# Miniprotein binders against p81326, part 41

Target 1, 226 residues: p81326
Amino acid sequence: MLHFGGFIMEINHISKILEKEREEYIRNKVEEYLKQGFSKDDAVNKANQSWRTYIGHRIQDVIYNLLKKFLKDSGLKVTTDKALNNRNLPEELDKVKRLIAINYGEYLFLPDADVIVYKVENNDIKIIAIISVKNSFRERRFETTYWKLKLKESPVTSHIKVFLATPDKDNEISYKCPNGKPKKMRIILEYELDGIYFLKEDFEETEKAKHFGKIVEDIIEISKKL

## First folded at step 6 (miniprotein)

Design R3
Fold by ESMFold2-Fast, scan of step 6:
Structure R3 (fold): chain B 226 residues (1-226), chain A 101 residues (1-101)
Amino acid sequence: as target 1 above (226 residues)
Amino acid sequence: GPEEILEEAKKLLEEAEKLIEEARKLAEKGDPESLEKALKLLEKAIELLWKAIYLIEKALDQGVPEELREKLLLAFFKALELLEEAEELLEKIKEELEKQK
C-alpha cells in the first residue's frame, strides 16, 4: 500500500531524529546538574527523569502531526486534550469534548486522550479513537486502561477505540519473560485496550500489538464501520 | 458476585502491603541474605497485586452499581500504588545486590 509507505518512511525518519535529540538532551542536562553540584550518578538519574517528561510531550506532538497529515484525505479530523482544555472552544471542539467526557455525578472529566480522532457527517460528530501516548511505564502504567473501562460503561462512549502508542525503549511490554510468558502488564494492557502500537522495530507482534505504521490503516477501517 | 470479588481483592491488597513492609525492613539490613529474602517477598507481593487487579477489572466488566463501582476503582488505584512501590523497591534491591558482587 503506497499511500501508507510514506507514513512508514516518516516514522522511521522521526525515530532517528528523536534518538539524536535524546543524546544531545541527556548530555546537556547531565552537564547542567553537574554544575549545580550533583554527583555524576545523581546527575545522570535526574537527566533521565527530565528526558522521560520531555520525550512524552515530544512524541505526543509527533504522533498528533503524523495522524493529522495522513488522515486528512480520508475525511478524518484530529485534535488533542490540550486543545479541548482551552477556555474558548470552537463549536466543533466543544461537541468533541462533550462526547468523550466521563460523568462522575456532578463532575465531568476528560480521559487520558493525548490524541483524538473523529469525523463530522451532516453536522454530527462521531468519535473514532483516543490514543494515549506513553514513553515509560514507570508511573501511571494503567491510566489508559482505567479510562477504557470508564468509556466502555456508557452507550455514548462505548464504541470509542482506545489505543496505546509507545516506543517502549526499556522493553517493559515489548517482549516475553525468560520463561516464555508475556509480562503481566502486557497481558492486562493488551486484553483491555483496543490496540497497542509500538514506535520500534522489535516487539512480540499480535493481532492487537502492531507497529505504529499500521495505525492510520486501522483507524480508516474502523471509521468505515461507524 | 461483585461485592465478594471486592472483598477478595481487598484481602489480596492487605497481604501485599504487609509483604512490601517486611521486604523494606529486610532491605534496610543490607546484607545479601536479607536482600534475597526481600526480593522473594516482593515477587510474591507483585503476584498478589496482579491477581487483585485482574479480579477488580473482571468485576467492573460485569456492570455494577455506582457505589460498588467507586469502591472497586479505589481498590484498583490502591493496587497500582502498591505495585509501583514494590517494583521500585525491587529495582533498588537488585542494583544493591549487583554492587555487592
Scores: ipSAE 0.000, ipTM 0.126, lowest interface PAE 18.3, mean pLDDT 78
Fold by OpenDDE base, second read of step 7:
Structure R3 (fold): chain B 226 residues (1-226), chain A 101 residues (1-101)
Amino acid sequence: as target 1 above (226 residues)
Amino acid sequence: GPEEILEEAKKLLEEAEKLIEEARKLAEKGDPESLEKALKLLEKAIELLWKAIYLIEKALDQGVPEELREKLLLAFFKALELLEEAEELLEKIKEELEKQK
């Protein structure tokens, strides 16, 4: 039984639980923005935008912490793009950063990598997977697919699996063809990415679209093949 | 009952958080004695956090009302956050102690 196995199904409620803080958060932010001289309407809009960013980070942090703990016993390591965005990196993280970098000719840039899973064997680092965490798809709907395609362009990064983890709060990608109408975003994301992992129960399961509870097993399996 | 377990878990989290903060302050001093004290505090904090996680798991296994379940899960997420913080700081301090040797 995987460490914390009992909690994996509880992740289904993460969005709902964290959303309970919204009203208080919005109220406090509105007050803050009013004090900064914004109009009431602008303050409300800014507060809502701030909330979307805040809740996204909270979900990402939970997923990061869970994955780090779940994967620890398998000897796999977990980091984030934020941790890599430092001028003074330990040698290990500097290597990780270099191994996920995308070439743009004169420049190297990192993909959006909310969670990075890697292993260290005989002082060699192998990147296993990148997980993008999205609470909603209102903005940058295909950004994760862009990064997947870019990673495929190099033999250095082509092996890296790219996963999307989402509670899909607004039910944007939970089903492929609800009412007989294809959901373009679900179809494209599922096609281009290596997997979509849902932090909810109400979704259409496929070979590539799974419950988040399966991500640990899948990552461990991938790691054994590298 | 599960409510009592939640309260106990919360107390453990609060205690762990205090220990982590104290350890951080000691680590900032950078001397070997302070670093060693910080390690001991972090080890204790980690122990408390695991105990909290265990208690929360036990409560969830008993079947609890939705409201209590949500509170337990929030406590669990907080425990994971604090555990990560403590472990990261612990590792950093160990590395620093090794460099001073």
Scores: ipSAE 0.329, ipTM 0.691, lowest interface PAE 1.7, mean pLDDT 90
ESMFold2-Fast, scan of step 8: ipSAE 0.000; ipTM 0.084

Design R4
Fold by OpenDDE base, second read of step 7:
Structure R4 (fold): chain B 226 residues (1-226), chain A 101 residues (1-101)
Amino acid sequence: as target 1 above (226 residues)
Amino acid sequence: GPEEILEEAKKLLEEAEKLIEEARKLAEKGDPESLEKALKLLEKAIELLWKAIYLIEKALDQGVPEELREKLLEAFWKALELLEEAEELLEKIKEELEKQK
């Protein structure tokens, strides 16, 4: 059992380690875009955008793998929205997909669900939590909140906990009122979501805002109540 | 296939681990030349570890049997542990080099 303490340290370093690849990644992507005929400025901008997407996926993958590892012994299962975006799904995943779907009348759409935690008991699937992973909040700041609110609208999905996991690299939501000024995004996200989990140490801890190391325990506890 | 990727990843991890250990031994000497050499070894180790992680992730994305998935995940975690170790040692060495300047 990786002691909870070792796990916490690993998570804090992952984001920093991933950021060290940035310069090389940007250089390579700039060269690639230049070869495609883009201007230098456009190539740099596109490379930076590509990096944001890349690093976001990398963090998501790490979080997914972490949760999968640490929840395995509890009998909980983990999947992703990406895994659900297949026409031919195993029965179990097809059920998971249906149980997180949001009704828009003629259409069912999935929430952004970077990580989905569920359990199987007596051949019944119960969705426990959806974890949205965000590296930065430059775009779509309240998208996770939107999905949380939509999930609450149905008795089928209202029980699903929605968590945000972030390293919050730019300190956009790490503190509620830095220098006496309220950070609207932190306040709203904390209010609307079931929890915010930080992949860092320098944040304002509250009942809902915790270190990512607590997410496994919290999910297991929730799973016992369902 | 995914099995070959796992084997390659494991080899990378083993090589990285050796480099980290070598770097640690060099760092213990404490002289600037040894410290600089240790840094180079750690940089190489980190490169290998990232390559291993990339390969592992690629294999995991392809869909693998559960047994193989478990082994890949084990290798993934080992890579992260070694990365943390390498980065920590790297920072310590950098700090020591700065103090000697």
Scores: ipSAE 0.007, ipTM 0.288, lowest interface PAE 9.5, mean pLDDT 86
Fold by ESMFold2-Fast, scan of step 6:
Structure R4 (fold): chain B 226 residues (1-226), chain A 101 residues (1-101)
Amino acid sequence: as target 1 above (226 residues)
Amino acid sequence: GPEEILEEAKKLLEEAEKLIEEARKLAEKGDPESLEKALKLLEKAIELLWKAIYLIEKALDQGVPEELREKLLEAFWKALELLEEAEELLEKIKEELEKQK
């Protein structure tokens, strides 16, 4: 795929960088915990726990940067919920925030919108998609689904696509049971969400569950219909 | 009211989670007696999870404040997660018992 060959190559490059980062991170954290007086086994376990937290944030940043780079030539803009929580918002981002915020009486909350894709057309902002990035499903498994259900209740936000992006390293939602049936969590997530994009090679693709390499072309196609 | 139902559902979820964890430890022992005990615990956990789901659905059918509705939905999804975990473990234990005849 020549149009998006650079995107796929960049994903492969980042994967190699992340593997080296893991090795260095674990080594440094083990040394740090040993210095604090932990046993070797405890130090290794703590280092692995620390890596799981670190990689979650790191993958979010990677996805943000990749989408920003590869969507800009299509007239699409990318931001994050972190940017929208900034005290001093530019007018454009303030409008983005208002278009995705959900009202709970006295309170306004942003959905689980790690990455937000929007376009500016005739000085009006249109939200295209929200991408939730999950490294693990042990906690907050259906958080993204909850936000999808909230967004589709309102005419203002019902058009917004909600995607999940995940490496699914533990095969929590990409695993197929021996009887060929997907796990209940996978069935629910795929049913409720607009798409799941896997940052891994080995899984069975469906209409909604795809390799992450397809996300750029899918977002561009969606934006043309809005 | 719906608040009491949420509290009861959460208590059922906590009890089910403990039963699932105990069943995992028994399954790790791998002997037939431990596997049979694990099955009994998982059957109980599944029963409690379906009770929690029923209670949550009943509460959601009422006109509840949005904040309470959010918490009920969170408990609902948590119950489904634990139910899947319990059902998967139960199937694995049944397979292991069959292999042991």
Scores: ipSAE 0.000, ipTM 0.126, lowest interface PAE 19.1, mean pLDDT 80
ESMFold2-Fast, scan of step 8: ipSAE 0.000; ipTM 0.107

Design R5
Fold by ESMFold2-Fast, scan of step 6:
Structure R5 (fold): chain B 226 residues (1-226), chain A 101 residues (1-101)
Amino acid sequence: as target 1 above (226 residues)
Amino acid sequence: GPEEILEEAKKLLEEAEKLIEEARKLAEKGDPESLEKALKLLEKAIELLWKAIYLIEKALDQGVPEELREKLLEAFFKAFELLEEAEELLEKIKEELEKQK
C-alpha cells in the first residue's frame, strides 16, 4: 500500500486549504452583495448560499484529482461526467460515455457521475465505479439512488459500483437518532448504494459507510475482480 | 511560472465570459436553433472555466508572493462565479428546449 498513507496526508492537507478558501470566499462575496445594495444580513445569507455551491464544485475537483493521482499506479483511469459532455471526445472517452449512458428511447443521459473510474484491458474499457459527490442533501437527496437503480437494469452497466462521497458537515446522513437508529435517508442511501465515503472523522463505520481514505484500496480491489 | 499561469487563466476567463454573454443573447431569441447554439457555447465556456480553475490551483500550490496570490485568488473566485452563471443558464435553456418538444 505505497500510496495509502500519502493519500490520507493529502486529504488532511486539502481540508486545511479549503477552510482558508472559505474565509476568503465569504468575505469577498459579502462585499460584492453589499455593493449591489443588499442589506448586511442578506449579503451574509447570500454569501453562505454561494459558498455551498462553490464548495460542491471544489470538493468534486479535489476528489477527481486525488483519485487520478492515487489510482494511476494501479492502471486505473479517472474522468468526469463534465469531460464526457464535450462535443468532440477522444475515442477512449467516447467509449466510456457509451458504457455508462442510460437509454430513454431516443435520448441517452449520463448518470450523476461526478467522477468515473475505469480501466483499459485488452483494448476493452471496463467501468469500475462512478462517484456522486454531495455537499448537502437539502435537494435531490435520492438522485444517486435513482441512477444506481437505472444502471442495475442493464447487463452492460449492472456491474458498475455507485458510490456517494460527502463531507456531511450538517450531519444529514451521519447522525443517529437518540434511540440509536440512523435517519431514514441514511438507511435508504446505504441500502441502495454500493458505498458511502465520508470526508469527516466522527461517524460510525459500517460495511458500506467508510472514511474517504479507504476508497482507493476499495476501488483497486473491485477492479481486480473484473 | 505563476505569472504566466495567471495571464493564461485571465484569457480563459475573458473568453468564457464572452461565450456566456453570446449564449444569453441567443437564449433570449428563444427559437430551437438559437437555444441549441447557446448550449454549445455554454459547454465550451464551462470547459474553459474548469481549465482556468485547474491552472490557478496549480499556481497557488507554489510559494507565490502575496500580491500575485491575491490576483490568483481573485481569478479563482471569478471563475466559479462565471461557472455558476453558465451552469444556471445551461439548465434554463435545457428546460426551455424540453418545453418546445
Scores: ipSAE 0.000, ipTM 0.119, lowest interface PAE 17.8, mean pLDDT 79
Fold by OpenDDE base, second read of step 7:
Structure R5 (fold): chain B 226 residues (1-226), chain A 101 residues (1-101)
Amino acid sequence: as target 1 above (226 residues)
Amino acid sequence: GPEEILEEAKKLLEEAEKLIEEARKLAEKGDPESLEKALKLLEKAIELLWKAIYLIEKALDQGVPEELREKLLEAFFKAFELLEEAEELLEKIKEELEKQK
């Protein structure tokens, strides 16, 4: 049991800590958009959208680096869809890119893959897991589910585990049936995905819905079976 | 103590940030010598950032007052921000060096 020390529990505060920057960020972006000729209302709206994107990337970056660190000793490698979005890739990353690609007939497209975990054995690459990182579920609620289902359609990608990591800032999926009312999004995401990992403590734990602190162990276990 | 660790971590972050900026400027020149120097600076920056992360982790594991905890966490997340920046730039420079061979 890789006891990731008490430190991994500190990740529960990621949203709170990063949100401290919001006011200043919004102010600066509003000024920027006003200078670009947008109305005040449009500038505020765009600034808020920009913030959502920015904070999402910050959380993703933290998760990426944590996974990279904690999986290093296991010999597992970590990359991102951003790193794969280049025309000239090293051979290893080019192989990774091809192994996660989804077939649409004339076209191959990559799933949204904020973090990709893979191993290299005997010069062969095996994709272990894709982790989607979401701060909130205001938009594209089932996008990760879509990609999971698409990956299942091919024997090349069907083995790839798809996980969702989220602080669930707005408590959209933390509980299945709060007050006796089913949260459709939680139920569907938990059903369709291989796991949901929460960067918080106040959630309903199940076999598939766990604290983020469990993700490293789970990935390592999966990697041993491949 | 944890306060001393925070101060040390902040110093490491500041130093790393400076190295990253210097590396960026060197990378903009685009010549092989400048790119190689930039790589070395980024490697050093990454080392400093991981050292900061380790120190912060150690402090957090010891239990700290809430006020200090928040400051440590802020430094922690800043370290990862800078780490991502450094690693991205490092990768770009490596790619450019490979293209020039």
Scores: ipSAE 0.304, ipTM 0.679, lowest interface PAE 1.5, mean pLDDT 89

Design R6
Fold by ESMFold2-Fast, scan of step 6:
Structure R6 (fold): chain B 226 residues (1-226), chain A 101 residues (1-101)
Amino acid sequence: as target 1 above (226 residues)
Amino acid sequence: GPEEILEEAKKLLEEAEKLIEEARKLAEKGDPESLEKALKLLEKAIELLWKAIYLIEKALDQGVPEELREKLYEAFFKALELLEEAEELLEKIKEELEKQK
């Protein structure tokens, strides 16, 4: 159980820090919007909306740094789609970009790959997994599924695991109806994707839907088979 | 602008790191006076770290270019790391002070 205990401990510590920061962030944003002339109710609503946008970007970067730190000793490397869009790509990242890009005739697009895990073996690159980070399913809810289906069409990319990581604070995909049935969105996402990792405690685990604390050991096991 | 905010946040992080190191040296002495002084330094460090986090978030809200956004998040994660170190040392010092009562 102490296997990956440091990873779980660091996730728990960051979650605690983020909760303290949420309170301060919302308080400061409410004050800011009130100074702009918004009503108290509007200010609170706008502050909560601002937090949702902010935390989405922050969770992506938290996941990137956690995976980079905890996969390093297993010979695995981590990058982001943001890094792949930089002007002067190192040779290694240029190869990663080419191995994950999807062809649409005369156009080439990267999938929704917020975080990318790969390995280098004999100067060759093998993509292990891509992780899409979603704080909310209000917009672009099936984008990750679309990219998974596109990646499956090519022998070059069909082996790449596609994961979703989400706090799902609004219970959009962790909720079950009164009859115990999952929502349509949850059924589709779990069916099509290789896994869903929740950054929350209160949900029913399945073979594919797991606590985020399990992602490092799962990725390492997948990499051994490639 | 956002670049000036990043520089201010980096200065706050550097100051907090120095305070944490000074507090660690005082905690090693172990006497009540040194422990009380270390506690005050850590409280100040934590205050500076939260100010740095606030400034970084304010800069990120302004829709910054990718290169600057990367540097802002580097500073942000450094602040979180220092907060963990400061809070752990603070808890240890509080325990030691209670034992010496």
Scores: ipSAE 0.000, ipTM 0.109, lowest interface PAE 20.0, mean pLDDT 80
Fold by OpenDDE base, second read of step 7:
Structure R6 (fold): chain B 226 residues (1-226), chain A 101 residues (1-101)
Amino acid sequence: as target 1 above (226 residues)
Amino acid sequence: GPEEILEEAKKLLEEAEKLIEEARKLAEKGDPESLEKALKLLEKAIELLWKAIYLIEKALDQGVPEELREKLYEAFFKALELLEEAEELLEKIKEELEKQK
């Protein structure tokens, strides 16, 4: 058993470490946008937006690779929605794509699924969990909740666990009732989702809100019940 | 010690990065022989990257000063980036080889 617990606990500083690249990144992007003809103020704003997207992808990549590594010994497989956006998919991934699709009548659409965990047994694919990765909650606060609710509407997808993984850099959902005031976003996300996993130590732990270090164990446990 | 582990990990990352770049160049040729060579290079790169990750994890588990810890994490994230790149390229090459079959 790869000592998943000790190393994952150190991931608490992922956001801080990635933020060290911010100054250089912003400078380079500002120069790029200035060359494109944007004003200085617009260039700075666009650079900051680009950074948010960039750092979000970096965190997602880290989480993806960690899950892929630590779930491998359990025989579980990991993919991403990005990998599924190909016209020509291997049979296995094509099946995965179909098994997470949401019905909108004439159309099937995929939920936002930054990380997808599944198992293959006797040539049958079972989707275990979808993990949404968010660095901050400035935009689309309840997007993950929407997808969870949509997945629940079908017997094909209702079993799929939906997790949120976040460093919660700005402490937007780390506590339910800081200073006696309810944080609606934390309460709603915790209620609607199957779990929230924090890449930090400073948060209010509950049955559903746990440190990211617990996610592998939880996924493995879920996989045994499917 | 942890500093030596970091240096070893960095060397592994540099070697892996070179292998990935060589594999990319071979893959661009598109012939089966070049593609097969590229696969072997990528498999080696992936092996080196996992070794680097393991070493970094081991160093982090020993309790290191904050400055060294930050450097270890930087190397760790670089390893993960290269691993993703290598795996993506590996999958593309496998798909191409299957199409030529």
Scores: ipSAE 0.015, ipTM 0.379, lowest interface PAE 7.1, mean pLDDT 87

Design R7
Fold by ESMFold2-Fast, scan of step 6:
Structure R7 (fold): chain B 226 residues (1-226), chain A 101 residues (1-101)
Amino acid sequence: as target 1 above (226 residues)
Amino acid sequence: GPEEILEEAKKLLEEAEKLIEEARKLAEKGDPESLEKALKLLEKAIELLWKAIYLIEKALDQGVPEELRYKLIEAFFKALELLEEAEELLEKIKEELEKQK
């Protein structure tokens, strides 16, 4: 039986680990930049910038491992765009790569799909979902929406769900109308994407904007319809 | 307006691409002076690319017609592609300079 309580417990445990990692990472990076001759203010700013890059990759790895663990009993497989860029791909992953690639004339490019969920039935591959992981919206805010729009153009990829997963610690897209002022980014992302999954407790929940704890259940339900 | 921002971003991308090509030719020469010049060109290219990305995001935040939105997003991905090329070349040049110390 599928029990998503275990999934939620692991999310909570990992959140605590990430906070401890942040403190250690920032301390170490500030020391490195000070040794390189930067001022205290510059060292702190550079360390925070470095952390934002680091945590983006770290959260991506965490999401990959959680989804791989909790989807396997439902017959679903998980991979990453990093794995698909390796040389000498296994036949199965080569098929996944071909089914997710976007056509630009004679050239095929992969969307920036941090995590990819697919299933194998009778040696045939079906892509279920692409998950883009964003720690911050300071840069590349609409990258995920671009890939969603490109995937819609082809009958091969138009069924693929495109999700955003984010802790949104800076409250950049957590609400549509904080203080009564519309946030265009939240409105556009929710409109264009198939879902937004928040790795935080405080946000405006809608049919498309949910807590990350719902993602496993949603993906399994989607896979049944394909 | 957003159309003027797109045109400015395109010019920044074109200039960055030229700098990257010039840096690649300097890197092929392999001498310390050429490698050091290549590093400076790549630093300038990366600066221009981030400026282009900033302008594109600013335009997208202001709400734009669908046709213009797609062109801005295309420019955004061209900027990311050029950043990847510039940073890969920068890393190779730094490695080569360390070998020559």
Scores: ipSAE 0.000, ipTM 0.142, lowest interface PAE 16.1, mean pLDDT 80
Fold by OpenDDE base, second read of step 7:
Structure R7 (fold): chain B 226 residues (1-226), chain A 101 residues (1-101)
Amino acid sequence: as target 1 above (226 residues)
Amino acid sequence: GPEEILEEAKKLLEEAEKLIEEARKLAEKGDPESLEKALKLLEKAIELLWKAIYLIEKALDQGVPEELRYKLIEAFFKALELLEEAEELLEKIKEELEKQK
């Protein structure tokens, strides 16, 4: 069993590693948007927006891959909301999709579920956790909280743990009360979610706010109680 | 030293990536013989990737300069990505072989 424990700490550098691609990415996107007829200023702005989306997906992919590998030996499975957005799903994934769906009366919608951890026991699927991955909190600050609250409303989904994983690049939620001023976003997210996992070292640790290195252990522990 | 380990790991990743691509092409043919060959290639790729991961971990444990550390970590993430790809393809091929029996 490769105790990936030591390596998980290296995830602190993921943002820095991925940002090395930024300059080239921006340059290429600016050229692309200029060819589409945008002004230079608009092209730069759009390129920066595109980068934010791109880097977010890259971080999500890394987290997905890490969790999938680290949880494999425990018999836990990992998927994504993207994988569930198909009309023709394997039976297992179709069940997963149904077990995370939120009821809106005439409609069922999926929560934002960047990573979904589940187990299969005796042909029954149990959803263990949903992990939302956010690189920054510039937009939709409490979207994950909304989904957590919605999942709590149903006995089918109320047991599902909702975690936030973030490098918190801009230090928006790293501390509760920096300089004596409460960071509302940190306080609310920590209160409403089951946990916040930081892909960095510089943060205020609490019972719910931990380093990402703890997420695997926490998920395995939760899985044993279900 | 750690630099040599990084270079070895990179070579392993490159070899694994080639094997995965070859396996993918074979799997597209869909015949049992091609599928079996693809499985063997993927098993080898997976072995190489785990070897790379092990080497990288060993290097990181020795204490390396920051620049080299980042390169090792980058290689590690690449290894995990390729490992995921190989394992997913392996499972698909196994399923297909079972359907053809």
Scores: ipSAE 0.171, ipTM 0.581, lowest interface PAE 2.7, mean pLDDT 89

